# Ledger of designs, part 3: VH-VL binders against p38851r773to978

Target 1, 206 residues: p38851r773to978
Amino acid sequence: EAWCYFQDNFKVGSKTLFHVLFGDKSQVFPSSLFLCKKGSNLNNNSYWERIRRAKEDASCQFELCRKLQFQLNRTSNFIKDLLWLKDDNDNFKLVLQQRVTKIKQGYYFEVEEGPIIVKFPLCHPLLLRVRFIIAECITSQGESLKKCDLAILYDFNYVESIDKLNTKVEKLWLFERIHLNWALRYCKLEHSEINRKTREYLKKFN

## First folded at step 1 (VH-VL)

Design c15 (framework fv_recibokibart)
Fold by ESMFold2-Fast, scan of step 1:
Structure c15 (fold): chain C 206 residues (1-206), chain A 117 residues (1-117), chain B 108 residues (1-108)
Amino acid sequence: as target 1 above (206 residues)
Amino acid sequence: QVQLVQSGAEVKKPGASVKVSCKASGYTFTDYYMHWAKQAPGQGLEWIGEINPSGGSTNYNQKFQGRVTMTRDTSISTAYMELSRLRSDDTAVYYCARDESYAMDYWGQGTLVTVSS
Amino acid sequence: QIVLTQSPGTLSLSPGERATLSCRASQSVSSYYLHWYQQKPGQAPRLWIYDASSRATGIPDRFSGSGSGTDFTLTISRLEPEDFATYYCQQYGSYPLTFGQGTKLEIK
């Protein structure tokens, strides 16, 4: 359930980017990209603890991104690459394009939360969710749906070769893994220490 | 500055229980999961389980399930691993280790537990 | 469970030589969840390489990690005397967490 809640928050307008599939996977649409979750069964508590831990880490990254107020040119490149994965829906493409523009201009992107404009340095929770999901796509590249205990389907409205999509997903994940790893490692530090360590760490890898 | 200090060596009889402590310092104890691992003489490492010091939730390797209990005391930044119904093959060095983003970045010095036979 | 098989079990080399240590998983493991530890006799293990390829703080440039899927490698480009130790790979991709049986790097 923790994973389903995570997925349900992944909407752009009225568009749902993926669906959860339990049991019979014969209804997989031919153009769908799926995520394969491995485990002995869905009632395995160890499996669900892994999902809960990943969700906790994603929540931690949200607070880190919100508090750091640091500029990072590589974030713009990450979002540009993500735009390639969005051409299944024009609304999704527009949202990401707006974020890319704002980040490039000030190393921040702006999201309206009602009447309030919020600036997020480095990344946004939605982008962290996409990064997490992309990592899972890479994990499933060599697997058949029969081996998956839980399959998560992406609803694509365009015809794109799955092998081309997988290649781009892998490149995007490898490009961003350093940002993901340092964010997870420093998210629980005090704001002043986070700023110091973030400047030192990003200077090493930027 | 990060330090994990474990309790001293213990000698136990078969059937007894042992409780090993791991005192953390130099960081916020509740912000990092803690793992426990076993290393029998001349052998490799074996994972026993993990504890979230914040919530107290635990996850154990099925091999040790029913014999192991992990706890913590946040007021003194200390984690505990208790192993019951000791056997000769429980003779080993037991390590605690801090979990940093799915890697064990700092380890305690180890506690030798000897089960006499 | 995922079984990690390390090879060779023992590698006898001289200072100045190149060392290549293998870790093979019984199932695919994301590189994000594969790590290497160094252990010297009488000491606790120390995190050496994390996320398959990232050096831990203070680890010399002569160490590199690589790999994907089921095949992972730790390479030491030019051995120094202090590098002779046992190296363990470890996976965090699936519970229970597992370690390889170790590769002992010893002086010829």
Scores: ipSAE 0.000, ipTM 0.445, lowest interface PAE 16.7, mean pLDDT 63

Design c16 (framework fv_recibokibart)
Fold by ESMFold2-Fast, scan of step 1:
Structure c16 (fold): chain C 206 residues (1-206), chain A 120 residues (1-120), chain B 108 residues (1-108)
Amino acid sequence: as target 1 above (206 residues)
Amino acid sequence: QVQLVQSGAEVKKPGASVKVSCKASGYTFTSYWMHWAKQAPGQGLEWIGEINPSGGSTNYNQKFQGRVTMTRDTSISTAYMELSRLRSDDTAVYYCARGGYDEFYYFDYWGQGTLVTVSS
Amino acid sequence: QIVLTQSPGTLSLSPGERATLSCRASQSVSSSYLHWYQQKPGQAPRLWIYGASSRATGIPDRFSGSGSGTDFTLTISRLEPEDFATYYCQQYDSSPLTFGQGTKLEIK
């Protein structure tokens, strides 16, 4: 068991925020995506300062995903194929771009408030990206965020998707096990150093 | 334009070593794994191994382990494959190929091939 | 290691005919990691189909790939003269990476 396996969600006051990382093959570093409750006041700087501080507690997951994505040659085409959406790649890309908004503090994705958030057992970057893509895809298929409990949405569709993804993720370990072990050791660096690096990264969004 | 340009043909005696080069251009050299494959005359393709140009880590086909060494020079975007203790059955065209582009781990661009002839 | 067996070894057909090339794996291979390459004499191989069924950039729609598990197929619906070449399947699922022995498509 490693610390970073429990860093796929965190709290901001009484609210629960799910942190996911994704990237494109053209980017050196994956984009940070914050999953927050629908209707959150995203224009309030104090809200985003709370998010930034909460994210510092999840820095191991953030840095692990960043390092693995950098080494695994990030690609949205591979992720789309994992969802069997290759025939609809252009439409899916367009929908994803419409739903992912870049703001001063990073990228964000809104979901209706749910009572619980499913913790994922694996912190592999592809699983984190697919969780996001599946959620967007389901929403794009006519699901109303107001009718979706976040935990139920991820549990139902994520469980089925994990079965399909686990096979591909296991195959990736055949080629990338050295990078995973290196990233896991990085993840176990002292908390203060990881937080410093995470703060430096977040300053890019100021 | 992505291009992989390999060194020229070589003739070697049994027991010697050969070092083949593969110069990459048109993309970020350290962002993709480089693979090497062997094709003996009239035969199919055989994977030799791979190198990550970013960190220099390598994975070799066990059949060639102990005789093959893969290296790279990031300053000139060039990968190298050295095969030692050459035998007559090492006579083949050797290809470099770029892999890992789409995380599907396929070979999207190939070098033109280098013919290595082992004769006495 | 995963052994890929291609059949037939040589397929003699005329332009305009349908070609069906088989690749059978000794154990299950994820379709995402099965690829096809075309090679003409004196040339390097070219990526043709990736992920069992996706055509590489610039490959005509007369080519299609299908299959899963241990059985994969490359189909050419209506052969053109430029399609006569050797086709190799490849798995990227398990180390060592392996290729089939090839199917040579030749003019009758």
Scores: ipSAE 0.000, ipTM 0.429, lowest interface PAE 19.2, mean pLDDT 62

Design e01 (framework fv_erenumab)
Fold by ESMFold2-Fast, scan of step 1:
Structure e01 (fold): chain C 206 residues (1-206), chain A 121 residues (1-121), chain B 110 residues (1-110)
Amino acid sequence: as target 1 above (206 residues)
Amino acid sequence: QVQLVESGGGVVQPGRSLRLSCAASGFTFSSYGMHWVRQAPGKGLEWVAVISYDGSNKYSVDSVKGRFTISRDNSKNTLFLQMNSLRAEDTAVYYCARDYDFWSGYPFDYWGQGTTVTVSS
Amino acid sequence: QSVLTQPPSVSAAPGQKVTISCSGSSSNIGNNYVSWYQQLPGTAPKLLIYDNNKRPSGIPDRFSGSKSGTSTTLGITGLQTGDEADYYCGTWDSSLSAVVFGGGTKLTVL
């Protein structure tokens, strides 16, 4: 649904929030979604087999996105509210601060942003503005606690087609994967234990 | 702005050859897969052949295998269909068509006007 | 013979509504997106619907598509004389590894 939403709504200035802590990298990282039928060994790389595979992978992406959204809706009110926030940096920061304080009496926010070229198979190359929202709980004494949450905000209002690359979906599908290495590395180093425990929790619903 | 213009059709005897051309303009031809689709008189649409954006992959329907060859020249923005050993059943209007986006159900978003091939004695 | 089944003809008066059906199997419509094409007499086909229900720029909202199981339908409301044409459904067939079309439906505006 998220993929279809992205394609349909970039001209209407929609924003989408992805909560990276609630999924395996494969549920946020589209190239991993193309392995959704892992029991099959596909050795044929002819034109028609590539097209058929792309359709199969797209269907699997859609199903995985539906499952992820459904499971996130069941986890907690705090997480559900975070996932559905759609606002600019300042408003998002204020709302997130209020929610974090309900659990730990303190908060800290760090916002990272930069343009990222995202090369989705089956799509024209797109330039996205990506923002990272990090919440850290602190006590009233100013002591930092372990960081509480990480969210990635994809700002579809700033999506641009990269026509000048003269790159078509066929070339992207054959040679390129999603370029989210900095986000994935940050998530791994800062929040790996939280991500693991979140996956364990979600397995109760599988 | 986008245009596809076919040429090379005509009346030929069985067993002869024809080469169809499709001249493309108004878009980056080298970025799109291209197809040939035919329509026999009073009949429906029949897919014939496809070629990838770079010319590396080619496929055709079984009824023309070994007789028809699809090719392209990206430097001239031109698509070709070489038709050998023509048969009466190959009589049709031949359209070239642009491959829109594989994600979107393989629709053909732009078509040429068609060129008529008649195989008769 | 066509792989996808359409009625050979449909007819209605101006201003009325018509639907054109297209039936297939799990190897085509059941597992793939569907496109619809309009062919006016003496002209090349024109893309009317893609992704089961989406319209290209320039196609009026009188035209709609829907898919259910192994069948798809094209809906036309507010029928006009200029809609008199042949209509074709089309999709990918995984068993044939080919693009397949319906046999076509001639729409007559009375």
Scores: ipSAE 0.000, ipTM 0.426, lowest interface PAE 19.0, mean pLDDT 60

Design e02 (framework fv_erenumab)
Fold by ESMFold2-Fast, scan of step 1:
Structure e02 (fold): chain C 206 residues (1-206), chain A 123 residues (1-123), chain B 110 residues (1-110)
Amino acid sequence: as target 1 above (206 residues)
Amino acid sequence: QVQLVESGGGVVQPGRSLRLSCAASGFTFSSYGMHWVRQAPGKGLEWVAVIWYDGSNKYSVDSVKGRFTISRDNSKNTLFLQMNSLRAEDTAVYYCARDSTIFGVVEDAFDIWGQGTTVTVSS
Amino acid sequence: QSVLTQPPSVSAAPGQKVTISCSGSSSNIGNNYVSWYQQLPGTAPKLLIYDNNKRPSGIPDRFSGSKSGTSTTLGITGLQTGDEADYYCGTWDSSLSAYVFGGGTKLTVL
């Protein structure tokens, strides 16, 4: 599993030093984003396995993202429990704050229990980048360990990509309509054909 | 063309068992989670049970837990509800319904319903 | 007692507007998508609204849904005699691990 890459206006004092960003109010997590965790049933792997099976059945990243977007309705926000740790190469690693025991130089975090696996599929290259962060955390509650977290993050990239849309509401309405109406078509077409149809659709608004 | 047809209802005495079936046609049955919903005479809708698209997970309302078992046979496009230890309060029309989300990762809406089959538990 | 609370009945005349409320908590409506179902006398229920405010293909735009906090409403404009039915809200309840319906609202078209 992998590090993610983000553009960020962050300055590193040494190539082996890390800067810590809190996920809840940082530039990486704008207030307009939703990041949710699974509810209180944290001892059961069935929710994670349900997501894994959806992933195995999806024919492309767009189909997977559409299927997983519905998990937002089952979870509450936990952005503040996550830390983004960045290196000189703009690589980020997500860790659960309570499980970070020591931050070391050189791409290494000493954590109480295993690392968090992060995946960032791009669902729509031009308009909406839907990223879901699959974070598998085990938290201690009393003497029992519980699987606690599945997170879906909507990353809205609007910067200068759609000039005719002047409000956030109009942009969200357009993105939701594209996502809802074109998901199955997207997965059945070759990548070049999908890009052509998406550009033709956007010409109506550009 | 998309259709769900229930069968197996009838009049039974308390304590007996009954098995309901729901035959699906016109869609890829193995891609959808399936639900049973019941409605007692003159009363509202009550969700009974769900089974995931691959049969791996099942949930049911507490009042039938241990007595009712939901199952499916994807090779036959058929959903089942095995009802044991039937009580007078189980008297209802039983509907099968399709979860609207392909691969059933969220139970968000029931977009296709059968016409229902009547179960009467009477002495 | 229903987990989701609806008024037991509502009445309106043809051509009028009616709204039906549905109230819950954070474990259901507050954190999950809501659906609405129409049940005509003697028939199976039919999906009217899903994902809080979206209509399936074939449902006219005079039916609308909205959600705010732990409550949701179904709106019907241009009321017709054929709308006389029972209406149910429904959603998943995370604390019960069960789908829950409201108690139902009987709409009488006068």
Scores: ipSAE 0.000, ipTM 0.435, lowest interface PAE 18.9, mean pLDDT 61

Design e03 (framework fv_erenumab)
Fold by ESMFold2-Fast, scan of step 1:
Structure e03 (fold): chain C 206 residues (1-206), chain A 122 residues (1-122), chain B 110 residues (1-110)
Amino acid sequence: as target 1 above (206 residues)
Amino acid sequence: QVQLVESGGGVVQPGRSLRLSCAASGFTFSDYGMHWVRQAPGKGLEWVAVISYDGSNKYSVDSVKGRFTISRDNSKNTLFLQMNSLRAEDTAVYYCAREDYYDSSGYLFDYWGQGTTVTVSS
Amino acid sequence: QSVLTQPPSVSAAPGQKVTISCSGSSSNIGNNYVSWYQQLPGTAPKLLIYDNNKRPSGIPDRFSGSKSGTSTTLGITGLQTGDEADYYCGTWDSSLSAVVFGGGTKLTVL
C-alpha cells in the first residue's frame, strides 16, 4: 500500500542527519526526512512552507549572481556526488545519485533503499549553512577543506582543487564560486534534461 | 498550452508614456523570470529588461534605464512594461518572453508572445 | 553593431543543406550555452535550439546546433520552403550582464 511518514532525527552512524548537515548552530530547518513508499503523496503543509521560503532565498541569490557577473554555468558534474554519508568506520556511502523531485514549491533529492524512498530537502538555508561552516573551516588557520565535516557534500575533485591553492583568499574565492553554482543549480533544478538523465540512470537498476 | 498575450501598444508622440501588458496562461507564472525583447522595423532582436519570479529583482538595458520600468502582478499572471519619455528609437514590436532558468544556462527564452507594436512619431 | 556576428543572409534550394554561423567572444559564447531562434515572416521568434545542440519538443532533427570555442553554428538539412525565415543566435554576456543576440540571418529558399 501507499504510505509516507515523517521521520525526525534520521541516523547516520552514531550521528543524526541533522548533526551531519546542520550542526548544533542551525535553527532554520527541521531535522527531518520523509520516508515514502514509491508512489505515495506527502501532505505536511508546515514542513513544505519552510521549503518554499528556502526556495525564495535561492532565487534572490541567483539575481545577485547576475548583478555581480558570476557565470552560473560552471559545473555540470556536481549532480553525482552531493551527499556522502559516513558510517562508524569512516566509510563513505553515496546516498543520493542524480535524483531530484519537486513537491509543491520545494526541491528534493531522493534515494531509494529497497521499498522506501528517502526525500532529502535541497533548500537554500541548508546550502547557506554548508557555505558558512566550510568558509569558517577554510579561514581557520589554513585547515584543509577535505578535513571540514560538510566537505563530504562536494565532489572530491573540487575539494582537491581548493586544497591545492596556497592562500585562504584563493581558497575562499574558488569555494564561493563553486558553492554559488552548486546552490543555484540544485535549488532551482527542474530542468527536463536533468530529469531525463536521472530517469536513464534509474533504468540501469530495473 | 503556454500562452503569452501582449497588449497596450499604439502610436504615441515623442516624450509621452505607454504601458504594455503581457497576460500569461498555461503555466505557474510565479515560478518564472520574465523578459521584454523588442525589434525595430526591419532590424534584429534587442533585449530590454528582465524581472525575477517574485518581482524583487529587475534589470534593464542601459538605453532605457530611468525611462522604462518592468513590473509584474503574480496574482493576475500579468507582466508590465511602463515606458516613459518615449523616443523615436523606441519604435519596435515588443515581445514578452518566458525565461527557463531552472537549470538553464545561456538564459534562453522558451516561449514568446505574439508582440505588440509601439510607434513613436510626431 | 550587434555583439554576436552572423552573416546577413544565406540561400539554398529545397533539399539542400545550409549552415548559419554566429561568432562572439569568451564573455558570451565562449563561456555560456547558446540558443537559436527562428522567426517566420510576420510572427514572433520561436525557440529552435537550446544548450548549444538540443532541440525542444516538436523541432525536427534536420535542425542541429554545434559550438566550438567562441563560435556556434546552426545546421539545416533537407531544406524546405517553410524554413524561409530570419534566424538569431542568443546567449548571456557576462561582461555586459545582459542577454545578447546576433544581428540575424535571413534564409531564402530559392
Scores: ipSAE 0.000, ipTM 0.438, lowest interface PAE 16.2, mean pLDDT 66

Design e04 (framework fv_erenumab)
Fold by ESMFold2-Fast, scan of step 1:
Structure e04 (fold): chain C 206 residues (1-206), chain A 124 residues (1-124), chain B 110 residues (1-110)
Amino acid sequence: as target 1 above (206 residues)
Amino acid sequence: QVQLVESGGGVVQPGRSLRLSCAASGFTFSSYAMHWVRQAPGKGLEWVAVISYDGSNKYSVDSVKGRFTISRDNSKNTLFLQMNSLRAEDTAVYYCARGDYYGSGSYLDAFDIWGQGTTVTVSS
Amino acid sequence: QSVLTQPPSVSAAPGQKVTISCSGSSSNIGSNYVSWYQQLPGTAPKLLIYENNKRPSGIPDRFSGSKSGTSTTLGITGLQTGDEADYYCGTWDSSLSAGVFGGGTKLTVL
C-alpha cells in the first residue's frame, strides 16, 4: 500500500511525495515515489487493471509485460537489499548513517518497514540505480513502445502540462524528465557518474 | 498450435520424491508465467505454484511450501515441479497452465492454456 | 475449505437460464480480476471468462461474467445439454500470494 502526504517542500507543481510501505506486498517504481496522486500506485489493483486494458497491440502487450517484470525484479531486489540490511540492527544503522550523513536537505521519500520508517533522500544510490534502469528502458525502447498505452503506467493527470503532449511516449519522457531533474537538483555533483548519467538521460527528454 | 504436455506422473510411496515436467510448444515460452494446478480424485481445482517468465519470482500454496519447488528451463521450453516428501493428500492430476504474472503483489490474469494433466498417486 | 465459496450444484432444463455465484473477500475477488473455467467430465479445464466479464475467442455470448464487491457470478442463458460440466471461479489472493479457486459447481441439465 502507498500514501500521499502533504509537505510543501516535496512538490513538483501541485503534487506531493509518497509515503511508501515496503516489505509486505508494496512495490512502486522509483519514478512514482517523487509525485503522488491518491489511488495511483503499483500495488493498487485498479492500477493493474488499467495496465491490462492497454491492449492495443497483443505482441506489444507481451513485450511490455516482460519489461515490467524486469523493472519489478529490480524493485524487488532493492526491497530485498533493504530487508537484508535490517538483519543486524547495529550494522543497518551504521550503513544508513553513512549514506545520509551528507544529506541536509528536506527532500526525502519514506519507506516503512514494520515499526521502522526509513527516510531516503532523492539521491540515494539504490534509488538512483533503479531510476536509471527505468529511464534506460524508456529511452532504448523507441518506436516499439509507441504502440502500447504507457500512459496508464503513470498517473499523468497529476501534471497539467502532460495532457498537452502528442504521444504517450512523450508523456512518459516528460514524467521521467521531471523526476530526473529532481534527482539532479538534490544530488548535485556529489555522485559524479550518477549525475553524468542523469544529465545524459535528461538531454534525451529535452 | 499452442500445446502444453505434462509427464513424470506415476505411483509412489509416501515420503518419496517425484519430478513433473511440462513441455511447451507453439508460443514464446520465455514470455509467460507458468503455473501448476492440481485436482484430487473427485475434488475441485487447487492452485499449487507459479513461476515468473524469467524464473526470478516464485510462489506456492502453503500446504506444499518447503516440499515442492517450481522451476523452468527457457532454453528447453520446459516447466518443472520437484515434489519431495510426498503425502497421500498430494494424490491428484497435475496440470500445467499458462498465465500472466506481473510480479509480487500483482494480480493473476487467467489460465488460458492448460495441459491434459499427469496423474500422481501417493499410496502405501 | 476452498477460499472462494460456490454452490455445490445447480440444475435447470434446456433453454433456461442459470446463475452460478462465487463469494470471496477483499484480498481476492475484491482486489483482483476473476476468471471462470468449464471442466467437462474427464477433460482439462477450459477458460470461459477472464478479467471479470470478457470472453476468449470461441466462447459464445450465452456465457457472461460479472463482479460486484467481493462476489462474482457466471450467467448461462439458453442452456444446452453440452453445458453439463463443473464450473470454477478463480482469482489471485493478495494476502496469501496465491492463486485460489472456488470449490466448483456441478451443472446438471435435466
Scores: ipSAE 0.000, ipTM 0.429, lowest interface PAE 19.4, mean pLDDT 63

Design e05 (framework fv_erenumab)
Fold by ESMFold2-Fast, scan of step 1:
Formats: sequence, C-alpha cells, structure tokens
Structure e05 (fold): chain C 206 residues (1-206), chain A 122 residues (1-122), chain B 110 residues (1-110)
Amino acid sequence: as target 1 above (206 residues)
Amino acid sequence: QVQLVESGGGVVQPGRSLRLSCAASGFTFSSYGMHWVRQAPGKGLEWVAVIWYDGSDKYSVDSVKGRFTISRDNSKNTLFLQMNSLRAEDTAVYYCARESYDFLTGDYFDYWGQGTTVTVSS
Amino acid sequence: QSVLTQPPSVSAAPGQKVTISCSGSSSNIGNNYVSWYQQLPGTAPKLLIYDNDKRPSGIPDRFSGSKSGTSTTLGITGLQTGDEADYYCGTWDSSLSAVVFGGGTKLTVL
C-alpha cells in the first residue's frame, strides 16, 4: 500500500519513472523520455516547449507528495516542503526540505497509523532530480551535426544511504544504458558523449 | 495463491534446441520482472537471465549470451527461455523465479517454480 | 565456482541453534542487500530472508539474518527435522552485473 499511486511496474528505470510513480499513461512527461527518433526533425521551439511541459508536469505530479507531506508533518516534523528548481542547462530537480534526525532512516518513511505502518517512498528524504541528456552531435572535425534529446535521466540521492543505493543505481544504469544505446541508433549521436554523461550521472552516488 | 509452473525440459543432443515455458498464476504477471535460474546436478544455484515486466528489456549471463533468449507473453501469463546450441554444461534443472516488486528494497526472488530438467547428453 | 563462500555443511540436534555464514566482497555483500533461500531435498528454493534481515510472511522468527561488512549470517534456532535442507545466500554483484549465490550449506538435523 502506497499513497503516491504507484503502478505495478515501478522497478523499471528512467524510461517509466514518471509514468510508473504517478500512474497515468496520458501524461506528457513520459512521452518525452525518448525524444530523439530516426528521422526526427526537432526545431528549437518544439524542443524547448517539450522541456517546459515536462517541467510543469513534474511540478503537478509532485502535488501528491505535498499532500503526503502534510500528513507526515502531523505525525512527524521531518518533511517541511517540496521545492523544485531548474538550472541554466535545462536540468530540474525536486528537493525535499527535511530535518536531519530522519536522514538516517531507510528509503521509506514509516508513519504509524493505528496498528499499521504506511510507507511513503517518494516522500522520503530522497533527492529526486530529473535531467535531460542533451548532446551536441560533433564530428571529429568539430562540426556540429544536430542537437537531439536522447533520454531523461534522473538523479536520486539519499545522503545517509549512498552506499546502499549504488547497487540499485548500477542495475538501473545497465537497463538505462540499453535504452540509451537504442536511442543512439535513431539519432546517430556521438557514442562517447552519451557514455561520458551517463558515467558522470552515476558518479554522484560514489 | 502465487504459482509458477515450468515445462519443456527433456533430453537433447549437443548443438540442438529446447524451449522452456513458465506458466504464472495468482498475481498480476505483467507487473513483475521474471528470471531464470538453473542448478546443475549436485551443484548450486546459477542465475541465467532476466526480463523486464513489459518485455522491453532483457539481460542474460555472458555464458549463454547469443544462445539463449528470454521472452514473455503477458496476455498468456507465460515466461519463455529459448535455448539454442546447447552444450553439456547447460545440463541443469531450470527454475523460473519472480523478482521482488520494489527495486529500492533489494533484488530477491520471492516465488520460484518447481523446475524443469534439461539434460544435454553426450 | 561460487562467488560467495559458505561452509559446505553444518549439523546440530533438534532444539539447538545453528549459524550459517556467507562471505563475499565489496562488489556484492559489502554494498548490497542479501537474501537467503532454503531448498528442501527434491524441491525448489524458498525465500527465507530478504534485505539482510527481513522475513516474508509465513517464515517463523526462529530464522534470522544479519550483515556485517562483506559477510552475512543466517541464524536458525529451535532446530526441527523439517529444517534439513541446503541453504543459499544471494545478492547482486556490481562487478559482474549479475545475481550471485553462495555455494550452499547442507544442514543435517540428527
């Protein structure tokens, strides 16, 4: 039992993260996961509009966690607020405002409600960041081929459990690498650039 | 009641093929990752392959890569393992196993089938 | 060859306690959750412990798990003849990108 309306397929990585956690196949954000397809002609306006819509969708979906945060504040003063930010590189993130005393708890908050404990995975002190991989396709001659969104990567960070997350991140990375290889085939993007960005993403957990 | 029932095992000559099936019931099959694990006679457990809940991704151990293909049919609640170019070292009992639901809590197998025996004869 | 090391056998009388160890490295037990499986003669494995120390519904509390560093331990108290089985530890191995198991420990109860 989860109040964040998980779909039964939550264990699949970045491909289904938004769709899985919030359960709605009609959401615009999931359709942006693989934005680069063979023969796609993304212009800057359509590209930026998709980024903007995904950011807005993320904000809307996290309203469920704000509701759960209110419930948790009644039982615990651990979570105060949910913030999401965008940087100049089209990265955005959801940051939980939290008190230090709960940081050592595992991936789930346990809220006592009568004889049962309800677990709230997404509303735990997990730093969730959603990142778009944007590659400038560059030849060995330095010529730009084409900008293309490859995939959405996500950062999740639980400071007091980083070593415990590493294995799950590595398993997810394997599946995400398979997805990125699939996207690369459609975009003819520089393989090394995709691999470099993927490695940089995973180093956050070391 | 969760049930996993394997079938398709038998005795086969080296270089030939077999297709194993695992019939699932008692749970929403399309929501779970599924694995194949084998056990050679008198030996321990060896992981073989995994397939994602929707069939979109699959991975196998290097020793069977290119020879074995894992697949699933969610409309029939059935998991498959196509085994080509069989070798004597593939002789084992093959179990299908259901992966834990939540990737954050750990990878473990909460339910196993009874197994089907594959013997690759001389 | 097993990636995780277990003793090949342990034995004790009914009502006694036994402890089964499982040793690995930082690429497996050291940085990952561990599970334990029981395999009765002629049957499929059954989950006993997951996430280092948690029991599935239906597993009695005389079975317990613990993890310290790169090693994990399965404890069984109040031994019964029905506990005679092979016991396997299991976890993810980051260097192999695969699920790995211990070699198994045969428990004999009188």
Scores: ipSAE 0.000, ipTM 0.437, lowest interface PAE 16.4, mean pLDDT 60

Design e06 (framework fv_erenumab)
Fold by ESMFold2-Fast, scan of step 1:
Structure e06 (fold): chain C 206 residues (1-206), chain A 124 residues (1-124), chain B 110 residues (1-110)
Amino acid sequence: as target 1 above (206 residues)
Amino acid sequence: QVQLVESGGGVVQPGRSLRLSCAASGFTFSSYGMHWVRQAPGKGLEWVAVISYDGSNKYSVDSVKGRFTISRDNSKNTLFLQMNSLRAEDTAVYYCARETYYEFGSDYTYFDYWGQGTTVTVSS
Amino acid sequence: QSVLTQPPSVSAAPGQKVTISCSGSSSNIGNNYVSWYQQLPGTAPKLLIYDNNKRPSGIPDRFSGSKSGTSTTLGITGLQTGDEADYYCGTWDSSLSAVVFGGGTKLTVL
């Protein structure tokens, strides 16, 4: 069985780095693995061999992705927001991002190099991405912070995904008021493109 | 069977220190956040501290900040609470508890398993 | 000085129904899911309800939870002598950035 462990709030100097551990139930991986750094030590820890075995053991890629999602959801409060998105090749990927960091006058998103992408096998062509742009985050000193993305994992039904958007962000109503219009426009565009890709995919089944 | 067993409690004078331990078994300890919750004699439950699965993130209630330190040793499946500068108000049964939380989108946490507790009495 | 308010005690006869209330604010119950714990005399707390109204495996359907606004309730039907215990509600408080509990309710089965 494959797991994925996420760690938030890790800093080296002024950089925020994401730690992700992957493994099976029988082994423990070092907690010093980075996804956002090119040349990550993940390749030196037999991690890819275990992922390869997990892929071979899964009856299909969708089953593997659901299994990993179940483990992610069961793992401690260190797991943060996730996003399914399309890459440049029109394939869906899992994106790992930190949750909003609480500060004295609000919440702060810190994404120095953009979304961190964890490459999983394509799970489902109907997964969509949604993005909240935080146009204004104010520090205790009145400084405006950079625009950031908030990643949210959605189910395979984009009508239901719009409902979940409203439900999942109700705790952040202030941000929702500002960004919901942008998110809805983005979802509309993504729905249009996902519908086109869905039609192309379904043509293969006649 | 999931089990949590606390130890290290005792009677101690004000200003002194105690170190509590919680031995975990029956689950993958390194995959779960862990908490300490205390209960003063005849009183209700009070949350004390939390530590992430790998020990990198820890947080405690304001009344014990600077005095209590939560830590863990995943190689020994053991959770610790170092209690310094103990006060009479710290007299309580201390429970360790395993965290389960409602996925992304909520900071809400609930405790699916609790230890039996260990008693700390701060008296002169 | 508990953050969440519960009645200190409640009592009923075997076979009857009781409802235990737990009141908070928008920073806790109003914006978060709630859990309930049972503590039998001399024992550790045990999870009864999570996510407002869900039961873990092994908890009888006699126990139920509900949430309305900034308050939540634990319902116990078909009371048994073995239900005599202290009951605590719990949630996350956004203003304190902490897990908070109610003061506890002692259920006496007469």
Scores: ipSAE 0.000, ipTM 0.431, lowest interface PAE 18.2, mean pLDDT 60

